# VH-VL binders against p40593: the designs that were tried, part 37

Target 1, 148 residues: p40593
Amino acid sequence: MIHPLIQRLTTTLGYPLLDADGLDRQVRTQPFSVLFFAGDPQRFPEALDVAVILPELVKAFPQLAPALIAGADEARLQGRYGFSVWPSLVFLAGERYLGCLSRVLDWGEYLERIPAILAGENEDLPRIPVLSPESGTPSCSPMETSES
Key: E = the ipSAE of ESMFold2; O = the ipSAE of OpenDDE; V2 = 0.75 times the mean of E and O plus 0.25 times the DockQ between their complexes.

## First folded at step 23 (VH-VL; framework fv_concizumab)

Design cc3 (at its last look DockQ between E and O 0.35; V2 from the best seeds 0.00; counts 0 for: pae E 3.7 > 2)
Fold by ESMFold2, look of step 23:
Structure cc3 (fold): chain C 148 residues (1-148), chain A 120 residues (1-120), chain B 112 residues (1-112)
Amino acid sequence: as target 1 above (148 residues)
Amino acid sequence: EVQLVESGGGLVKPGGSLRLSCAASGFTFSSYYMSWVRQTPEKRLEWVAEISGSGTSWFFPDSVQGRFTISRDNAKNSLYLQMNSLRAEDTAVYYCAKEFRSGKYYFDYWGQGTTVTVSS
Amino acid sequence: DIVMTQTPLSLSVTPGQPASISCKSSQSLLWSDGYTYLNWYLQKPGQSPQLLIYEVSNRFSGVPDRFSGSGSGTDFTLKISRVEAEDVGVYYCMQSIRWPYTFGGGTKVEIK
């Protein structure tokens, strides 16, 4: 019952699926990471749109090492990065949290926001240390959420 | 007593496939990352795959990326390496290795190895 | 990839004499958690590799205290204070700080 669009990221494109220990290894290896917290696509169908977009974001920003977060570990790791909205893309420089983008955005918004996140020049980003397991909640969304 | 026993090695032609198995005992298998490490005929050691305790997280070096698949069956205490599109440079003794859990990422126990020969 | 360079490639040692093996990495193995991810393995003739030293200087269970490890950053040393016949084999250093994990080329230790 894993949706094919999510499954293709790991099985076809080879993106790692990380538990907490795997995330520690990722941050030691990769200068920049983008972590995909998909949630449950039945509940958060925008995760499917982000799953289609993510490979194109990686092509546009090839310094980003993509990874998915294992569904069983999302709640534990959510507190580390403090987002409350699914889906989310979390951006890291090594182990340092840079920021996140929640829900699905227009392509142009990704192209504007991701460079600012990677440069650390987004004044709206909280300065929250990563890898603090008892941390848990700044909001990840700089954009207004659209509610039905 | 930790014990790791590899099997499934053999002679295969270039482009062929082979599936290696590792039977584990003496520890709580599902709690530990597992790896495959190979030793070439020149006696060099090369890490080739890693998988998380749950089996949901896995990693490969570029030399085998896209050709090898690692998996585990925690109910059977078994680790697997599926090797496809084999090349002569994949010829090696393949070891199953247990990783340490708490942030130290080294291989504390190794199996006896199983030999894979890729030759025309 | 982090390149691990061992010297010498081989040692012939009179029994009871010391031996020293160098391992140099192309990048620092010290991580921000304060740990240095350098390990040593011994492969005795006809056997699989076995863990000897982890995290630079910690002896694995059952390893005699004549084995000691030292070093920091990119330069590491394994010493055997008094070589015995059972110490014959190939010694490998290994870094585990980053994927891909990489090994040194090995140092063969022989008696005589």
Scores: ipSAE 0.324, ipTM 0.742, lowest interface PAE 3.7, mean pLDDT 86
Fold by OpenDDE, look of step 23:
Structure cc3 (fold): chain C 148 residues (1-148), chain A 120 residues (1-120), chain B 112 residues (1-112)
Amino acid sequence: as target 1 above (148 residues)
Amino acid sequence: EVQLVESGGGLVKPGGSLRLSCAASGFTFSSYYMSWVRQTPEKRLEWVAEISGSGTSWFFPDSVQGRFTISRDNAKNSLYLQMNSLRAEDTAVYYCAKEFRSGKYYFDYWGQGTTVTVSS
Amino acid sequence: DIVMTQTPLSLSVTPGQPASISCKSSQSLLWSDGYTYLNWYLQKPGQSPQLLIYEVSNRFSGVPDRFSGSGSGTDFTLKISRVEAEDVGVYYCMQSIRWPYTFGGGTKVEIK
């Protein structure tokens, strides 16, 4: 059973409850999204705090389209974004991953970090190592012709 | 043949509630996204709500978010729109609309509509 | 929200003559998948909207070949090569690239 504070996001505030198909549609149709991966609030009590904070974040950042990830799809969709800590807020620009804020943060920290995430300035984006093509500069070591 | 039949429209006071229904036939209902689209007295068309085939995911515009709820009963081939806290600006003909297919964002069929009038 | 602007608001056409309706969007309707999410609907008098054209230029099933859609980016046109009496109604363009989906204000087509 979904905890009432989490359920309130979908039933009272009308936030989408996203399965995998719904997520694909969300990222297709919304310029910016904040995805709430709540987890089990019995295991992660901070999920309830984030459920209370999320509507206030959406008011502070009205460009963010909020959504709750469906519990049955959380594990599968977690794998897409690579976070390991619960709860998590995942920030997207369309399909592009911008960053994640895990656990509950102080309000001031959200206000500081979210603008940087939305700007794409988040240093913690796993730099996919651009495999620099090894410029195999052929070291033409000149053969020292030993004149014997 | 695809058929969509809306019902539940009527006269309601501001702040009142109304539940619309749409009976679907002629296609595999659970396989398609469904939407509600309304037409104002000025003939403006406005998208009102969308729901996934499974009924798990739904989406609203800001104009109705938090006031309207969309749901479906796939066993009954039925789509619903619960409208709460109704306003004069919610006065319209409400259509249920079927999306063409997954990944295609257009409505291929519309119902005949049901009229909702919000007045004091 | 994406604003859809249709012109003209109304068009009176002699039967057999061509008609043209413009639809402009406030932003590009081209998505990264290569599709352009612009659709056309016709609402005949006393009827519900019906799909005419999807994705700019594709006629829906049963739509006569006298209807054609064109355009790209932000500028779109619906053409009727020879207007018939059954073509009377209000035409709407719709974008579906972003939520909320938005419609043009409509173009009323009448017969002279």
Scores: ipSAE 0.651, ipTM 0.865, lowest interface PAE 0.9, mean pLDDT 92
ESMFold2 (binder alone), look of step 23: mean pLDDT 93; pTM 0.953

Design cc4 (at its last look DockQ between E and O 0.35; V2 from the best seeds 0.00; counts 0 for: pae E 12.6 > 2)
Fold by OpenDDE, look of step 23:
Structure cc4 (fold): chain C 148 residues (1-148), chain A 120 residues (1-120), chain B 112 residues (1-112)
Amino acid sequence: as target 1 above (148 residues)
Amino acid sequence: EVQLVESGGGLVKPGGSLRLSCAASGFTFSSYYMSWVRQTPEKRLEWVAEISGSGTSWRFPDSVQGRFTISRDNAKNSLYLQMNSLRAEDTAVYYCAKEFRSGKYYFDYWGQGTTVTVSS
Amino acid sequence: DIVMTQTPLSLSVTPGQPASISCKSSQSLLWSDGYTYLNWYLQKPGQSPQLLIYEVSNLFSGVPDRFSGSGSGTDFTLKISRVEAEDVGVYYCMQSIRWPYTFGGGTKVEIK
């Protein structure tokens, strides 16, 4: 059962609930998005705090289209953005990942960090390691058979 | 052939509730986003609700948010709109609309509509 | 929300003459994918809306080639090269670049 504070985001405040297909639509139809990965509030009680803070963030940053990630899809969609801490707010410009704010922060920290994230100045973008194909061409150096 | 047939419209008092249904045929229902679009007495078209093929994503405009619920039964090829706390401004013909496909955001087919009248 | 403005509100056309309807959006309908999310619908008298044109200029299946769409950014036009009696109805433009999707106010086309 979804916690009432989290459910309020979708039922009262009108935030879309997004599965994988909904997310793909969100990033194509909104210039900027903030995706709320709540997790299990029993496991991560800070999710409830973020659920209270998120509407205030959206008021402070009206360019952000908020959305809640559906619980069944959270694990799958987490893998797309590479965050490891719950809850997380994921910031996007269209399909472009801008950054993530995990756990609950102080209000002042949100106000300081979000502008930088939206500007694309966040240095802490996890560099998805471009797995350079290790061209491990094994240099089969021919062993010179010394004819001794 | 794609067919969409709405039902459940009627006269209701302000504050009342109504449930609309749309029966879909002629396509793989679960593969498409479905929407409700209403047409006011002034002939204005308004987007009312959207739901993903799986039924786990949905959106509402602010005008109906918190009052309307969209759902689907893919086994029955049916789309639903639960309307609560109805207002006079909700008076309209309500159309079930099929979206074309993922990544293409337009309605290729509409139902014939069902009329909802909210009056004291 | 994106505001869609259609002009004229109504048009009376002699059969066989051309017709033109304008649709303006308050924001560009060009997305980063290179597509422009402007669509046209016709609602014939006593019928539901039907798709005519999608993505500015693409005719929907079964739509006669006398219909054409053009435009870019914020300015769009639907043209009918030779209006027929079956073309009577209300035409709506729709944007689908941004949620919520929004429609123009409609243009009523009548025969003289």
Scores: ipSAE 0.274, ipTM 0.768, lowest interface PAE 1.8, mean pLDDT 90
Fold by ESMFold2, look of step 23:
Structure cc4 (fold): chain C 148 residues (1-148), chain A 120 residues (1-120), chain B 112 residues (1-112)
Amino acid sequence: as target 1 above (148 residues)
Amino acid sequence: EVQLVESGGGLVKPGGSLRLSCAASGFTFSSYYMSWVRQTPEKRLEWVAEISGSGTSWRFPDSVQGRFTISRDNAKNSLYLQMNSLRAEDTAVYYCAKEFRSGKYYFDYWGQGTTVTVSS
Amino acid sequence: DIVMTQTPLSLSVTPGQPASISCKSSQSLLWSDGYTYLNWYLQKPGQSPQLLIYEVSNLFSGVPDRFSGSGSGTDFTLKISRVEAEDVGVYYCMQSIRWPYTFGGGTKVEIK
């Protein structure tokens, strides 16, 4: 069962839902991508807030090609991008990982951090998830103002 | 043997809609990306849509984005193209094409095509 | 979009003689995985396109070995060592490295 707010991204807004092969095709054609790893909304209800916000982020940053990651492939693809907190937005330039933003952030924080990510200011992030015993600590972004 | 049979073509006025179908046999349909490719009256080939084996990933060129929808029913071994807001430039023979699943991204088998004519 | 340019637009060939078709892309077709995403198709009169060559030089199953492909980067060639009557049709190159996938304009091969 897919939550209606996440489902509207693909069915109403036309965002592609990518498996691993689809991601490989996406990175070959798009200069910049933002990938939404929603996870299970029953476990990670902030995914619904991000699903509402993502279209507005794409309007603010129209160079980003948005896509959702198929739930069946999330674990396989998680290892490529080094996050352990859901939901996450992963940013790419072509096939190159630029960074990610986990959980839901306030609008001003997106406007500050996304340009820095696109400029490559997070280039030394790990490529696999950083294991953390504490919930809510993003491996790819500081958790300074968000609640777990 | 791989077989792809398209149907649903016809004459449509500009702004109209048409739904194409492709019946597949001779291979494990759900394991393969499928595409629609069209051939214009000038014999130019244009890729118009692809969909993953599971049906969860799809792509379109800008020329049809927002007007065409690709889907599949793996239980029926069927691929579909819903074409809305049709224009004269969409006049073509539409082919169903099977992609090779080893990540090579080429069309190894094509159907015989179905003709779509958009005119007033 | 990647523009695929084929030359010549047509060939008239005496049976048994060689033919050569050029395909040039506006961008490199070599991907970071080491593969070059250039393919060749033949459309015989009254038929749908059929795959001849994939990944520059690999003959598809059932394609006669008088066909060969070569090239790299942006410059590619299809050769027919000895043209037969059954080789008549339109030849298309195709790039599959990026959406939208694009085809060359075609090269019509005829027998004199």
Scores: ipSAE 0.005, ipTM 0.567, lowest interface PAE 12.6, mean pLDDT 84
ESMFold2 (binder alone), look of step 23: mean pLDDT 93; pTM 0.953

Design cc5 (at its last look DockQ between E and O 0.49; V2 from the best seeds 0.00; counts 0 for: pae E 4.4 > 2)
Fold by ESMFold2, look of step 23:
Structure cc5 (fold): chain C 148 residues (1-148), chain A 120 residues (1-120), chain B 112 residues (1-112)
Amino acid sequence: as target 1 above (148 residues)
Amino acid sequence: EVQLVESGGGLVKPGGSLRLSCAASGFTFSSYYMSWVRQTPEKRLEWVAEISGSGVSWYFPDSVKGRFTISRDNAKNSLYLQMNSLRAEDTAVYYCAKEFRSGKYYFDYWGQGTTVTVSS
Amino acid sequence: DIVMTQTPLSLSVTPGQPASISCKSSQSLLWSDGYTYLNWYLQKPGQSPQLLIYEVSNRFSGVPDRFSGSGSGTDFTLKISRVEAEDVGVYYCMQSIRWPYTFGGGTKVEIK
């Protein structure tokens, strides 16, 4: 069973649920994408908060084409985008990785960070694509975001 | 030989619902993406939905997003289109279409079509 | 969405004469994998569409060699070297490079 808040994104709002082949089709289609890696809401309960927030983000940034990643494919795709914290929103320009935002952020932080990501101003890409949790440096979010 | 047979079309009032079915035979159904394509009374062809071989991945154009759902039952070799909140512009012949091999994006076989008429 | 424009809207052809149909896309159909995602379909009277040409120039199984496709980028052509009575119908081009997949408006081919 999938949680109703996440199910609403696909069944009511019509967001595609993508496996790896579907992602290839998405990147061919959309100038900008935001990919939602929800994980297991029992283990990562913030995924439910992101599921509520994501439609509002899309309204605020209508150039973003939202999609969910099928849970079975999340591990296969994780290495492509270098995140280790769930939930995550991954931002693409066509095939090109722009950046990601992990966990739940304040609304103001989304409004500040997303335009910078879309403009290609994501300077703080980790030199190590997948970071250990004990290091405190997230693969997607900056350290100041994880503390705020 | 590949065969696709649609059913479930009919006359429905605006705001109503219909469920279309497509019975498939002559190929390994679960290995292929499937699509629904409709042909309007003006003879325009419009793609309306696709679904992965396993059924876990799907996509819709904006014109039907949120109103249509696509599903499949691989044990029954059947493809479905649930159409809700129907509008006059949804009037068309609806075709079930097989995509050419996994990872390809064109329709190599089509069914005979089933007619959906939405009018008051 | 990628707009697919076909010309002419219709052709009346004397049996045995050639026919040529143009299809233009509003964006390139060439993807970075080297493939061009342009296909042609024929809908004979009273029938459903059937695949004729895939990936610009490849004839689908059972399609006679009098049919040929050509073109690149945004400009594509379907040619019939000698039109036969069985070739009557509506021809559609289709792009499959991006969602939503889109079709041309069709070209009706008739025998004079």
Scores: ipSAE 0.200, ipTM 0.681, lowest interface PAE 4.4, mean pLDDT 86
Fold by OpenDDE, look of step 23:
Structure cc5 (fold): chain C 148 residues (1-148), chain A 120 residues (1-120), chain B 112 residues (1-112)
Amino acid sequence: as target 1 above (148 residues)
Amino acid sequence: EVQLVESGGGLVKPGGSLRLSCAASGFTFSSYYMSWVRQTPEKRLEWVAEISGSGVSWYFPDSVKGRFTISRDNAKNSLYLQMNSLRAEDTAVYYCAKEFRSGKYYFDYWGQGTTVTVSS
Amino acid sequence: DIVMTQTPLSLSVTPGQPASISCKSSQSLLWSDGYTYLNWYLQKPGQSPQLLIYEVSNRFSGVPDRFSGSGSGTDFTLKISRVEAEDVGVYYCMQSIRWPYTFGGGTKVEIK
């Protein structure tokens, strides 16, 4: 059973509940998204705090389209974004991953970090190693013609 | 043949509630996104709600968020719109609309509509 | 929200003459997948809307070849090469690139 504070996000505030298909539609239709991966609030009590904070974040950053990830799809969709800590807020620009804020933060930290995330300035983006094509410059070692 | 038949429209007072139904046939209902679209007395078309084939994901415009809920019963090939806290501006013909297919964001079929009138 | 602007508001056409309806969006309807999410609907008198054109230029099943859609980015046109009496109704453009989906105000087509 979904905790009432989390359920309020969908039922009262009208935040979409996203499965994998719904997420694909969200990122296609919204310029910026904040995805709430709540987890189990019995395991992660901070999920309830984030559920209270999220509506205030959306007011502070009205460009963010909020959504709740469906519990049955959380594990699968967690793998897409590579976070390990619960709860997590995942920030997207369309399909592009911008960053993640895990656990509950102080309000001031959200206000400081979210603008940087939205600007794409987040240093913690896993640098997908651009496999630099090894410029195999063939070292033409000059054959020393031993004049014997 | 695809058929969509809306029902549940009527006269309601401001602040009242109404539940619309759409009976679907002629296609695999659970495989398609469904929407509600309304047409105002001024003939303006407004998207009102969308729901995924599974019924897990749904979406609303800000105009109806927190007041309307969308649901489906795939076993009954039925789509629903629960409308609460109705306002005069919610007066419209409400259509259920079928999305063409996954990843194709247009409606290929519409019902005949059901009329909702919100008046004091 | 994406604003859809249709012109003209109404069009009175002699049967057999061509008609043209413009639809402008406040933002580009081209998505990264290469598709443009502009659709056209016709609502005949006393009927529900019906799909005419999807993704700018594709005729829906059963739509006569006298209907054609064109355009790109923010500017779109629906053309009827030879208007027939059965073409009477209100035409709506719709964008579906962003939520909320939005419609144009409609263009009423009448026969002279």
Scores: ipSAE 0.695, ipTM 0.870, lowest interface PAE 0.8, mean pLDDT 92
ESMFold2 (binder alone), look of step 23: mean pLDDT 93; pTM 0.948

Design cc6 (at its last look DockQ between E and O 0.34; V2 from the best seeds 0.00; counts 0 for: pae E 3.8 > 2)
Fold by ESMFold2, look of step 23:
Structure cc6 (fold): chain C 148 residues (1-148), chain A 120 residues (1-120), chain B 112 residues (1-112)
Amino acid sequence: as target 1 above (148 residues)
Amino acid sequence: EVQLVESGGGLVKPGGSLRLSCAASGFTFSSYYMSWVRQTPEKRLEWVAEISGSGTSWYFPDSVKGRFTISRDNAKNSLYLQMNSLRAEDTAVYYCAKEFRHGKYYFDYWGQGTTVTVSS
Amino acid sequence: DIVMTQTPLSLSVTPGQPASISCKSSQSLLWSDGYTYLNWYLQKPGQSPQLLIYEVSNRFSGVPDRFSGSGSGTDFTLKISRVEAEDVGVYYCMQSIRWPYTFGGGTKVEIK
């Protein structure tokens, strides 16, 4: 049911596969997390590229606790972080949303942008997104690269 | 009435393997997180593993990570713990435990336990 | 890992007298949702553990009102206002705020 390249992350590399309740438990435990929202690899083939890259990102940023989001729960969890582009990597400090990177980026972009996200240089957002017109905007990669 | 019945314990040499089973009844099994909790000969309680109702989410403490796997078969109302590379410190009574519901992190029902002994 | 420390390790009580068990955690058990994730279990002789108190002070179904829990942050207490013979066993506190969930070392309660 899950693509083999993505499945290797959980089975071989031991990354947790989380539903919404599992994510609540993860954020209580881990100082920093990177959550992989792969989407449907048939529709979003870049998810397979991110699945190959993610272990190397974790090696480069060992403070990040990686986890995958169960496909059936992605829509349910998407509302917490307000992104709509797949694949996405969502970065958290405990419960606090730090930012996200959507699609696949080149390696140099990850090395530049992830430290900025971890340092809190993205738009401040609620720890769990408040779904109202007065809430902060999602801060995924497409928004972070928009021309003014 | 909620019932949880463990089986599969026994005597095993270090490095061996065992598979524990837990038969559940009296509740909608697929709706609940399930856990394994063990009690050492010194009567210390240790949480060992949890798995979500759908079986899509799980976690292990570092002491067993990479050696134990947890699974469930919701059609058979059964929970499993596969224990590999067993060590003397894994000697314990292993309990199957039901969590109350989503967002509640306590065990409202426990089985009777199955004994695992790892000894030369 | 959150270390859970119980005192005393054992308690010998005259029937009908009160008993008090302390549990101290190495970190706060209060989560940002306003709940405190501290639970108490009783293991009677020859039985598996059973839930007694959840979320600090809530008695589980069928637990007599002589059992009460209190505390906050890192310091918690289980009280039995009048100990009965059926209360004999080992009492464990448990934190469920973070993986791995951890238990106190237990407090054995017996009748003199």
Scores: ipSAE 0.265, ipTM 0.715, lowest interface PAE 3.8, mean pLDDT 85
Fold by OpenDDE, look of step 23:
Structure cc6 (fold): chain C 148 residues (1-148), chain A 120 residues (1-120), chain B 112 residues (1-112)
Amino acid sequence: as target 1 above (148 residues)
Amino acid sequence: EVQLVESGGGLVKPGGSLRLSCAASGFTFSSYYMSWVRQTPEKRLEWVAEISGSGTSWYFPDSVKGRFTISRDNAKNSLYLQMNSLRAEDTAVYYCAKEFRHGKYYFDYWGQGTTVTVSS
Amino acid sequence: DIVMTQTPLSLSVTPGQPASISCKSSQSLLWSDGYTYLNWYLQKPGQSPQLLIYEVSNRFSGVPDRFSGSGSGTDFTLKISRVEAEDVGVYYCMQSIRWPYTFGGGTKVEIK
């Protein structure tokens, strides 16, 4: 059974519950998303705290479309974003991954970190090494003509 | 042939509840998102709810959030809309609608509709 | 929410004459996949809405070639080259790019 505090997000606040297909739809229809990967609240009690905090975050950042990931799809969808800590808030711009905030943070930390995430300034994005084309500057080593 | 048949409409008082049903046939029901769309007495069309093929994802507009729930029984090819805390503004003909195809969120087929009247 | 504005509210047309309906969206309906999520529905008298045009210009199955859709971004048009008696009804544009899905107010087409 889904914990009442988590269930409230979908039943009372009307946050979408997303499976894999729902997630694809979410990223196609919302400019910015915050995905709540709650996990099992018995294993991760902090999930309940995040469930309480998330509505306040959405008020603070109204550009964020909140969604809850369906429990049956959490493991599958976790693999897409590569976080390992529960609970997690995953931030997206359309289909683009912006960042993740795992566990419960202080309110001030959310207010500080979320703007940077939304701006795409999060350094922890695996920089796909843009293979800078090695400008092979041909080192024209001058052939020292030894006139001996 | 795709067929959608709504039922469960009626007269209800404000604050009351009603459950609508839609019987689907002529397509693989579980493969498609289904929606409810209502038409007001003024003939305005309003999207009301959507549910994924598996039934594990759903979406609502703000106008019905917290009051309406959507569900489906794929074994029975049936779609449901549970409406609670009904308001006068919920008075409409309610249609069930099928998504066109996967990844296309518009509707290719609509039922004939069922009428819901919320009045004191 | 994306606001869909249709004009005119009503149109009375002589049979065989052309008709044109405008739909404007408050935001672009072009998505990153290159598709524009603007659709047209026709509701004939006493019937449910039926899909007429999808993604701006694609006729749905069974839709006569006298119907055509055009437009881009925020401005869209439905045209009927020669209006027939069976074309009587209310036409609605719809956006499906963003939740909530929203419809235009409708355009009533009548025969003179």
Scores: ipSAE 0.156, ipTM 0.734, lowest interface PAE 2.7, mean pLDDT 89
ESMFold2 (binder alone), look of step 23: mean pLDDT 93; pTM 0.952

